# Designs tried in a protein design chat: VH-VL binders against o27280. Part 320

Target 1, 266 residues: o27280
Amino acid sequence: MDSMNVPEVLEIKRIVEESESVKTFIFSWDFRREVRPGQFVMVWDFRDEKPMSVSLIDPVRSEIGISIRRVGEFTDRVHGLSEGDLLGIRGPYGRGFELMGRDILLVGGGIGMAPLAALADEATARGMRVDALVAARTADELLFLDRLEAAGVNISTCTDDGSCGFKGFAHERLLTLEENHDMAAVCGPEPMMFQVMRILDERDVPAQLSLERYMKCAVGICGQCCLDDTGFRVCAEGPVFWSQELSRVREFGRYRRDPAGRRVPW
Key: E = the ipSAE of ESMFold2; O = the ipSAE of OpenDDE; V2 = 0.75 times the mean of E and O plus 0.25 times the DockQ between their complexes.

## First folded at step 14 (VH-VL)

Design D82 (framework fv_marstacimab)
Fold by ESMFold2-Fast, scan of step 14:
Structure D82 (fold): chain C 266 residues (1-266), chain A 118 residues (1-118), chain B 112 residues (1-112)
Amino acid sequence: as target 1 above (266 residues)
Amino acid sequence: EVQLLESGGGLVQPGGSLRLSCAASGFTFRDYAMSWVRQAPGKGLEWVSAISGRGGSTYYADSVKGRFTISRDNSKNTLYLQMNSLRAEDTAVYYCARKSNYGSFDYWGQGTMVTVSS
Amino acid sequence: QSVLTQPPSVSGAPGQRVTISCTGSSSNIAWGYDVHWYQQLPGTAPKLLIYYNTNRPSGVPDRFSGSKSGTSASLAITGLQAEDEADYYCQSYDSSLSGSKVFGGGTKLTVL
């Protein structure tokens, strides 16, 4: 076991409230252990351990940030913590985003904007032109707009209810964007990602998509990522995949698994 | 007022090389992905190659991969196709086409004929 | 054979309705990828006729309509006219072929 596989107990240095349901927890980090956008860490509250995407990578301040949405018992407990409290962190794990070309489109839905915010920082630091399409159900659930603006990102918003920007879904907004990009990165609800990927494929824009449900495969826990009804099996370590890799995963965007492992339509 | 005009076609021997050009006008060239689509005499349409608007991503049909290179010069509003190791089955009219934001080929040039024969 | 299957020919009389099918598979149309249609008059370049399954570009008459269901798409031409005599191609995207743009084999429409 190397040091990446042993949880390091770190003090919560700062907590940023991103929205009613999302907080970013910031820790000092030794960047001798490299971390890249799209990678995740295992967060341990001394009771349970869960994978969380890294949303801030700041080697100048020697800090990382982890953005956590409140969705269940573990995240409820973590949201109850204060600055100065301790969490166990190990990692980073998984395949991160790759950057290519001169410009990039980021398409983020809800908490999926978190790993894309870290990617935006890297892309802008490299001198790439960055356009971000930030989607949420309502204006209050749009994440990281101030941070993206500060980084020089060109921002478009869309909300299901029309409370900010385009009224409609991310893929509907994408169809109205005329500018072509050398690549895209997408993260959000799986049905949104499927629709966006399809359009980007048709436009000849290579896309990388980040899938939370494949994070366990990247650390060797699950042993099998997907088995569809045709008997096709795929096991690729995530969470970041090129659209070409996902094009043969018949469950992507169509089915999820319930707690018993049964296929359920989205 | 969108116009696409291909040039550079001609007769070439098997194993030879040829460079096609497409001059674009009437739109902001750098904002659109561009493609080459070919049609052999009396046959159907076959997509050959595509390039992103800023030129950072390129795509090729398996039939031409490793032999053809797509490129663009956005300062000259010109798309190129460098064709190497040409085969008789590459004989076709080559069309320059613009990719819309819906993924369709919304504007096409008149085509330029490439004949690979001895 | 093309990945997208079209009948090689169809025919009709002026004023009639003609339908041209485009049959795909789970790696293209049934995957969810969109279908576009092109008209090629003899001796000319193809022209976009229908995009994004059902939409007409400016200048295309409403006699032309597109539809998509399951693994197939269809182009319908009503009120058939002599100038409709042309080759028609469907086009989609196929995920199994390294993300290739794929055309149907084409359908020659003859106006009798």
Scores: ipSAE 0.669, ipTM 0.862, lowest interface PAE 1.8, mean pLDDT 88

Design D83 (framework fv_marstacimab)
Fold by ESMFold2-Fast, scan of step 14:
Structure D83 (fold): chain C 266 residues (1-266), chain A 118 residues (1-118), chain B 112 residues (1-112)
Amino acid sequence: as target 1 above (266 residues)
Amino acid sequence: EVQLLESGGGLVQPGGSLRLSCAASGFTFRDYAMSWVRQAPGKGLEWVSAISGRGGSTYYADSVKGRFTISRDNSKNTLYLQMNSLRAEDTAVYYCARKSNYGSFDYWGQGTMVTVSS
Amino acid sequence: QSVLTQPPSVSGAPGQRVTISCTGSSSNIDWGYDVHWYQQLPGTAPKLLIYYNTNRPSGVPDRFSGSKSGTSASLAITGLQAEDEADYYCQSYDSSLSGSKVFGGGTKLTVL
């Protein structure tokens, strides 16, 4: 759609404070322009634009939500906005998650739970059994627990410091979960996703993983979001990939690229 | 306590079909992915097929893809391998194996012999 | 040939240490995938001996240990005993193959 390439100026209808560092911005949305869990939009504050995953998709109320973590100048400015203020939204872009089978495991770390929360809503609406492993460094960084519970999701938590649930990393907690699933979806810090993917591959659980890498060009014209081995551009061919695709990408989980294309360790 | 018992092997002519069964007991069958692993006489182990716990995902080695079909009946705690268009090179002992949460084959059946010969 | 390379045979005397290597590539062990080891006594089904690189199932003697480094994994057997005479297989996951579960070619251990 041509409308996807032109920012639409939308009023912030509602703001939900998910944590001290994360807010969900809710907008009225015309669902003639479809949006699926795992897709992203470009958020424009009239100075800069950044890609943000869609975290709420509600056709009944004609709303979408975009969850934003405060990490820099752009996100700090956006966090300073109030209900009634305006933002430019362009999109959606990228491929969304695909659902298959009768049950799904969601593994989310930090803000990575945002696109998985939207996926949980779709999976439960389709009658799938949903188990979520929600991981963070500390208890106060765990996201969307109330929303997942309201959706009927079976929740396990883990924190690096042991302040809530299992003490340890997501992949360590995953090894103690004996139940097998027809598929999984994973989103979070890339090193976490790499460890989780290896385990799911070995357990015969097909997984989709969402890569929200540095994306300078939302429409893929500059190639800044290109993956090392496959030539995949995250904004054009992702951000959601099957584990079999990512298991052939040497840089996944090991290093990233800066705006100049240089390798930076995780 | 965990037991896997294969059956259905035998002698079959090239181009023929066989269905193998594996009866599982001693664990919650639906919570585990299951696999078939074969071993030709005097040869090593070769993984041939896998199925997820609830049966929504299946996997096949290239050597059997399009000819073999893995399935399971969780109400009967039974794993199946439907083998069609059998070739002499499919001659092997076929093992039923459980996939652990660590990705290992933690329990194996005793195996059932499939011989493809004219 | 298998994508995981094992020596076809190793030998040792009772009480000695033997090591069986399993050499992979960038699409399996070196990529980070885990290695499991199986013991197959003559005429029997394989038995899990080591899982997840270094772990022993209940009932496996401490004489058996596993390790993984770079492109390779190793199975070490100390205090070798006559009943250890068997075929040993490593197993991992290979991202370049359909279905992706791969076994090494196997190593025949002879106790002299």
Scores: ipSAE 0.718, ipTM 0.880, lowest interface PAE 1.4, mean pLDDT 87

Design D84 (framework fv_marstacimab)
Fold by ESMFold2-Fast, scan of step 14:
Structure D84 (fold): chain C 266 residues (1-266), chain A 118 residues (1-118), chain B 112 residues (1-112)
Amino acid sequence: as target 1 above (266 residues)
Amino acid sequence: EVQLLESGGGLVQPGGSLRLSCAASGFTFRDYAMSWVRQAPGKGLEWVSAISGRGGSTYYADSVKGRFTISRDNSKNTLYLQMNSLRAEDTAVYYCARKSNYGSFDYWGQGTMVTVSS
Amino acid sequence: QSVLTQPPSVSGAPGQRVTISCTGSSSNIEWGYDVHWYQQLPGTAPKLLIYYNTNRPSGVPDRFSGSKSGTSASLAITGLQAEDEADYYCQSYDSSLSGSKVFGGGTKLTVL
C-alpha cells in the first residue's frame, strides 16, 4: 500500500509535557491503519523527517501519541509547536512487540519508556500482570510514572544519582527484583539494554528489545544496519528484536557505526 | 526449607519414552524459572532445558530439541520433563534445578537416574 | 567437548592455595555473561559455590572466591582442606548456541 509511504498532514490535537525535555504529541488516527506497540512513524516538520516510536495507542478516543525528547535542531523545532499546528506523519513501520504468557517485565531507560508505555496499556488491557522498571539519570527524567500507575502497572524506579528509588543502573536494580516473568520488553540506551538482556538471558526470560538505530532499515533505507560483524542481517526486521537474535550480534551494546560505517565504542 | 525431589527415572529401551517429575517445596514456585541439568556416568554437567516461572517460555539444548518437552504445573508445585525418542547418549542422572535471579542454579535436587539400554 | 575450558585436574596440599581457571570466548565470558561455580562432592548433587562472578551464598566460607577478567574466570581456594576434594564446574551463558547455559568440563581437585 503506497498510501502508507506518503506523509499525511495531521493537526496536533493535544500536547502533554512529560518532563522538561520530553513532550507527547497527540493526533487523531484512523485505526483502519493498524498500529501496534513497538512500531514507529516518520515525523516530518516540512523540512526534515525523523523516526519516532508510537507511545500512545488509544482506539477508544481514536488517538495516537508520539513522545519526543529535545536533543537537536529537528526536535527543538518540533518542541516549539503548539496545539493546532501541523506535522506530516507516515507509517506505521517496523516490527512491534509480541505479547505472550501471563506476565511481563518492562525495562525502560529515559525516552525508551515511550514505546513501553504503549505496550503496558495493551498488556494490562489483555489482563496480564505488568511490572515496570523505569530508569533514568535523575528523578526529573523518569517518564510516564503517573500513566503507568493509572494503568495498574507495578512500578520500580532507579536513578543513576539516587534521586528517586534505587540508586544505580537498571541492570543493578533488576538483580533485586524477585518475581519471575514469562517475557520482558526492553527499550533505552543500548549499553543499558545489553546489560539487561544479559541478565534476562541468564534467567531464562525471553526478551524483546527495541533499537532506534534500526528504524530506518525497516523503511527500506540501507545504511549501516544491514550486516553485523558476524554476517547476521538485521536491517529488515527492526526495530524490535528477540534477545536470541541480538545475543548473536557482537556490536550490540559495544559499538555503534559512524556515517562511514566504522565501529566506534559507546 | 527449599527442596527439589526428582522422580520418574528408570530403565528404558532406545526409542522409548519417560516422564520425569520434580516436586518443589519451601518457596513460591511460580516466581522462579526452572531447569533440567543432566550428568552422564563419569561425565560433566550438561544443561538440558529451561522453563519460565509461569510456563510461557521454554528453552532446549540442541541435543534434545524436538524430542524433550519441559512443562510445569504451578498449582501442584511440580516441574516435568517428557522425554521421547530416547537414545543411549541420553543415559544420565537428571537434576531439577532452580534458577536464581542472578542467573545461577541456586538449589538442586538429588537427581534421578535414566538408563537407555537395550 | 565443552565451550568453556577447565583444566581436568588440579592438586594441592592442606593449607595451600589452588586456582581453577575457566576459559571462554567472545560468545560467552568475553561477551559479558556472568560466571557461576558449583562444587560436587563424590556421590552428591552439585552445590552453588560462587554466583554472579564474585558472590558467595550463605554458608560458603570466604576461603572460596571468584573473579572474572576478559575471556576467563577463576575460582580460588585458600587454606585448602581435605573436605574440598571434589569436582568443580564453571557455568555461563553462550550466545552462539540457542538457549544455552553452558558448563565447563569440570576440574577434579585432589587434596594430597
Scores: ipSAE 0.511, ipTM 0.778, lowest interface PAE 2.8, mean pLDDT 87

Design D85 (framework fv_marstacimab)
Fold by ESMFold2-Fast, scan of step 14:
Structure D85 (fold): chain C 266 residues (1-266), chain A 118 residues (1-118), chain B 112 residues (1-112)
Amino acid sequence: as target 1 above (266 residues)
Amino acid sequence: EVQLLESGGGLVQPGGSLRLSCAASGFTFRDYAMSWVRQAPGKGLEWVSAISGRGGSTYYADSVKGRFTISRDNSKNTLYLQMNSLRAEDTAVYYCARKSNYGSFDYWGQGTMVTVSS
Amino acid sequence: QSVLTQPPSVSGAPGQRVTISCTGSSDNIGWGYDVHWYQQLPGTAPKLLIYYNTNRPSGVPDRFSGSKSGTSASLAITGLQAEDEADYYCQSYDSSLSGSKVFGGGTKLTVL
């Protein structure tokens, strides 16, 4: 019996305020249950359970971190908790990132930097050169800059409104970067990821993209998370996919599904 | 000034092998993905193979998969194409081309002629 | 046969406008991939003429312009000159399982 399928009640050891809307909750973790960047856990507040990406993996301190953006009732309740309070955690689940080559590019938008921060830690620990393009709508939504700097990551920033770094979108900033990479990892809003993926495809950089909506596929629920243009449901283990896999999902970056299964523009 | 200079072409019989080289200068070679593009006499352009800047990823057209191997030596600023099991259909001028950050082939060599004939 | 379709030839007189079409599918231009154009003068290697749909490299005159809509792209040449006589190729990326970089079949421009 896999004990990861039963929530373990863990004490919140430390809370890091990453921004006005994002907090990282840190828990003691038994690393006999391995966790990799790109995987997620189910977080249970004793009322509801939601999937959250792992943003910190620290075997030396025996800790994991989970970064949560305040966007609704569940996350509002979790943000109201303090150090010493309890949450249920089960997992990890899903397909994590694969590292290859010597030089990698990370492209993160908003909270999408959370799983990429964990990946940056692993890549730098392996001696890889890591370049990160950190994107947000505004300067106050740029995440993990100090942590990435401490890890030795080469950072570029951009904001939609020009409040910090390059003024423009992640894909526009990416076009001004001349350095090539052995692989890329991308996480953020789906329209951003679609634009970035196309550029990386054209540059011959293999890309892995992390899609929050596909976390249910990794726990055996397909629902509305994977549908092609013919209406055929394609189940693939997420949340991390290679760009070649996502090019077969014609809804990626263009449409989502409402509860009736109808295409809705992003 | 960016320069790409191909060499290694020649006449070879069907089933034979050739190794093409492309000497690059005037830019930081390791920062750019590189490709081989060919053109049969009187015909159009056909992409053959690509390699990432650090060499960790390689790509091949279906027509050459399993027969051609792209590689690079960043310490020598040189791109290679090892061509095995050559066919008459592989007869073409082979161009070395640099891939820009926009995905275009922004600089091309002069080409080297490969003739597969018996 | 090429994945991207171009007319085999076009012609024009000096000072006139010509356009060269590049027709793709939902797996390339229609998927949103960018289009680049190359000029190949007789006896020479191709040169980048237009990149990323509409952009000109330094040294390319503004007589050359590119556009992209739906599954197709177009190259326009205004104020046609004798030295524009060349082969023109469009190029994009194809997302099909075995695809990668794809070129159009090429268009021979004759300046009358």
Scores: ipSAE 0.599, ipTM 0.827, lowest interface PAE 2.1, mean pLDDT 87

Design D86 (framework fv_marstacimab; at its last look DockQ between E and O 0.91; V2 from the best seeds 0.80)
Fold by OpenDDE, look of step 15:
Structure D86 (fold): chain C 266 residues (1-266), chain A 118 residues (1-118), chain B 112 residues (1-112)
Amino acid sequence: as target 1 above (266 residues)
Amino acid sequence: EVQLLESGGGLVQPGGSLRLSCAASGFTFRDYAMSWVRQAPGKGLEWVSAISGRGGSTYYADSVKGRFTISRDNSKNTLYLQMNSLRAEDTAVYYCARKSNYGSFDYWGQGTMVTVSS
Amino acid sequence: QSVLTQPPSVSGAPGQRVTISCTGSDSNIGWGYDVHWYQQLPGTAPKLLIYYNTNRPSGVPDRFSGSKSGTSASLAITGLQAEDEADYYCQSYDSSLSGSKVFGGGTKLTVL
């Protein structure tokens, strides 16, 4: 078996509190194992295992970061951990983002900014101009603003309640932006991504979108994350998809599967 | 005031080549995707090609793919369409059009006529 | 042959209401892509008439209105005037044609 499929028990080096509900856990990483923005790892707390996006890739410090939002029992346990505690990490898995062009637009909602933050670091390191539209329900849920600013990213914010930046949704803010980029990367609530993708397509901006689905095996075997009609496995063919690929996926932005695999609307 | 002015149209033989230009003014050119749309005599509108604001992405209709090349020089505020291997069915008025924030074509040039005939 | 289907012609008397339909499919309007409308007066370049399904650009009178539902869109013109005689085109995006911008076949509006 490939060693990448065996969880490595790693010590939490640092914990960064990003918001009230989001923490970033930092681990030492052997970069002989390549990791790309947009890929995910399976996090094992010795009871359960969940897929998490990589939000920090630092080859200089030989570290990676995983940002986790507190949303249930598993994440509650993880959020209770301290520096020096242990977690199992296996991966990375999935298809990450590709970079093209000179100017890139990032559109992120909530925890969706996690993989985009990593992408922003890579893009800026390559000398690309990066604009980021960061969306959240309220100002205190906006993620990675200081980090992005420090990296030289041009930030626009929007919040549902207008507590910071544009009052409204990401796609509404996008419609007010006149600039067209060479490429866009999108991650957040699927209804948001659907609307954003539509606008970007119409603007002739190539777009990559990162999907979230229930993933169990992470290796394309169990089928838990299989998308209707196409047979795309989010863990194998994704989680990053081009807009043209997602246009073939009828469920995108319309419905999802619950933990039992039942079809439910968004 | 936004202005688009096409040029380069004319008569060309089948198999020949022609290069169209569109001079833009009145707006920040690099911020907008641009398109070419053509209209055969007495016929409807047909989208031909598009290019992103910075020029990093290009798109083509199947009918012109492999034969036409869209490009832009943002330092000159100019859009181009290189047309090779021209066919009779390429005969049309070619319009330069700006893409709006909503994906519509909010500004059009007056067009330049391209006639492909032996 | 157009991806978006329009009636070839419509007509009305001055002051009347006319509608122009634009019928698409699940790969364009039905997928969720927006519809735009253009007016082309005889011998002139097209002009944006309606954008983003229902919105009028500055200078377009409120006699013109757009709507979208399901896989179709519609342009309505109330209080028809002689100067409204023109060709009208709907436009959208189609994901099945390599991301093509698509136009309807056009509708010739005659004012009687």
Scores: ipSAE 0.780, ipTM 0.896, lowest interface PAE 0.7, mean pLDDT 94
Fold by ESMFold2-Fast, scan of step 14:
Structure D86 (fold): chain C 266 residues (1-266), chain A 118 residues (1-118), chain B 112 residues (1-112)
Amino acid sequence: as target 1 above (266 residues)
Amino acid sequence: EVQLLESGGGLVQPGGSLRLSCAASGFTFRDYAMSWVRQAPGKGLEWVSAISGRGGSTYYADSVKGRFTISRDNSKNTLYLQMNSLRAEDTAVYYCARKSNYGSFDYWGQGTMVTVSS
Amino acid sequence: QSVLTQPPSVSGAPGQRVTISCTGSDSNIGWGYDVHWYQQLPGTAPKLLIYYNTNRPSGVPDRFSGSKSGTSASLAITGLQAEDEADYYCQSYDSSLSGSKVFGGGTKLTVL
């Protein structure tokens, strides 16, 4: 347990450019400290620390991968690093995805495909049939297609602009997919996840959804994981939740919180 | 052509058991979630139970939870409902229904009558 | 016991318009869950009439239409015909503890 709370200074072994804005940083990892898909680590550049989902879990090569989208000052600095440079990593943290049944539908939007790529590897290794719906704004922002294909995943794509696959949003594409699944896992922008969740609920497909905003609560940085909802327990471990938990959270998919705790529409 | 045919209904005493079957044809059975929906004489529709396409997930209405078990055999294209500890209020026509990708019940069987009475 | 409320009966004359309401709450229709409608002719199994709020299966006349707003949904039948005499059920999903797939209590349509 102690080893999870102490940052390890790890050398960047390999960097994979996933897109213009996304890179996967690969590190050697001692798997005596177990890592499961859906868990995250705290990435420390010796100045700031941010939570990042684990996107590659490879016990055979003794490697983990962390996929990072360039969205601000911290991620810009990390994107400027090279193989051989050092980062602090602590974790893993949080509740990972649970696998059940014989087949799984993955629904990922943008960088949300990162934890789902790791889940796809595990599900495939267990002999499950894996279908993935990969969504992005444009073709250039679709992530992990080659990796999913190599793993034997059945892939459907959609882009908002129609530049690859179905033209439209993930939930619109999902409605055209007739096959049922024993479970689903969803990760992406919260409004997308909310719409996808309702469809999966209606199909009687139990879904797990990963919410980035709850990663810090799982680390204990925020002890009060309080949502403005009725009947939900305030101290829930994230970032992965079952759809039944999220269907009671009135903020999910509708509002976010600013730093002062005020509701802001998506 | 999609067909669903229920069987196994009949008269049973309170506290007894029955197993219903639904034979499906005309579609790839394993690709669809299936449900049981019942209707008491002269009353409305009540969803009872659902099962995912490959049988990994099951759902039950609160009124039957712990007493009924839904299952399926995809090799035989057959859906089952094992009903235990039957009560008078379980008296109904039981319909087998297919769940669409939109969450609707797009095809229904003709129903099988279950009567719980002395 | 139903969490979706429908009028027990509605009536109309041939050629008229009737509307059947389906009133839910924040745990179902108000949460954004979709509404489907079923027609049950006397002595028969229910048949899907409207799915996903507004869509008709092949073979359903355009006289039947569905809508959804806020916590409620409506089924409209125009050009009412004698063969439309049936029970009509709305159906949605409820996120509350009372169960997931929920039906309205049903509405008996009488064509006078």
Scores: ipSAE 0.809, ipTM 0.918, lowest interface PAE 1.0, mean pLDDT 88
Fold by ESMFold2, look of step 15:
Structure D86 (fold): chain C 266 residues (1-266), chain A 118 residues (1-118), chain B 112 residues (1-112)
Amino acid sequence: as target 1 above (266 residues)
Amino acid sequence: EVQLLESGGGLVQPGGSLRLSCAASGFTFRDYAMSWVRQAPGKGLEWVSAISGRGGSTYYADSVKGRFTISRDNSKNTLYLQMNSLRAEDTAVYYCARKSNYGSFDYWGQGTMVTVSS
Amino acid sequence: QSVLTQPPSVSGAPGQRVTISCTGSDSNIGWGYDVHWYQQLPGTAPKLLIYYNTNRPSGVPDRFSGSKSGTSASLAITGLQAEDEADYYCQSYDSSLSGSKVFGGGTKLTVL
């Protein structure tokens, strides 16, 4: 009765190439362990262990999907795996998104769309109207567009280079969107989330934002994922926070910390 | 032409109740968050309450929380403020205001006067 | 109590430049929230004058301008005219007040 703390070794059932740099790894999953959009898992490649977003939650097929962007040595090794290869998975961990009201705005940047894609599936299944603002540096990095469209999500896109949709940053596109929503869910680069949160707060749209921080234990014991001044642990009290919780956090959108606790710019 | 028209103000004794209405026209009402903002005689502006465009989220100033209820009927393009347990300090002109994409109150009604006195 | 501080009054002669300050804190303007300005002519409802720190709505002359720096904002009026005599309010968002929309205390502008 402690399987949450020990990795379970699972076979990669299927790999979906979402973009040149992002793959989704599909595993069979026993849904007696509940999984909610916005929760994460620790992925173990038998050498190292990193937190990864759950992007697909499919109780009907007994599957979960974990989307991983290739950004370094660990993720390079995982991207080199094939169907049938093994990974250790522990979790899920953290507080997921809470749905409310009749409509929701999703704002995702890059890999931040992963947990939002899972949320979109749940929101549409509940009969909510779902609008998504999907952002990336360039068109080839826009994630989950076909999946979102098939689910009935109304999509707006923006790219830094203008190769698809609005040319510019997500918050700039957001200022041109007329509709006000009952809630929003935001995940992406923290500078983007800071700007988006500011706009949503001022529009009277309650927002939930998913943060990324360095993690070691993932269960709230080691303190490595703590936020300045509040003591919030991203792995336990988050990774999903309400905007009013984050407004009390001086580091949000301004800097991050490395594993040694030193401030570094975003 | 955006128009906001408040009604339902009047004289009420302390402890009484009153319901304000704001009729909206000239825009897609359900797309915009709405607020009530009040102004006591000779005083400044004070935000009172807000509601999301689809009505799923509400906010209240601490001074009115638990006593006032904001609501909207998007089929009638109407915003409401139910005011209970009224106090003398609630005496004010109450404005209906629309929230813009930029977070400003870009359109205001002309207000309705609420007077709470014995 | 207003969390945004404005001078109670300011005055100027026709043709002069006046400024109206709006001083906040780290939980509002200093956090990064935007500032909007409203003009209230005597006996009328407020009207949006400046939004998103510096933008003018259609019909507002360019002699009105806004700025924001640090924890403060400022409204500047150049070429002062008699019809500018009004009350002026700044407005922002304050995270410490349970998501409150906050107004400054107001500034009465008198044209001499």
Scores: ipSAE 0.736, ipTM 0.895, lowest interface PAE 1.3, mean pLDDT 89
ESMFold2 (binder alone), look of step 15: mean pLDDT 92; pTM 0.942

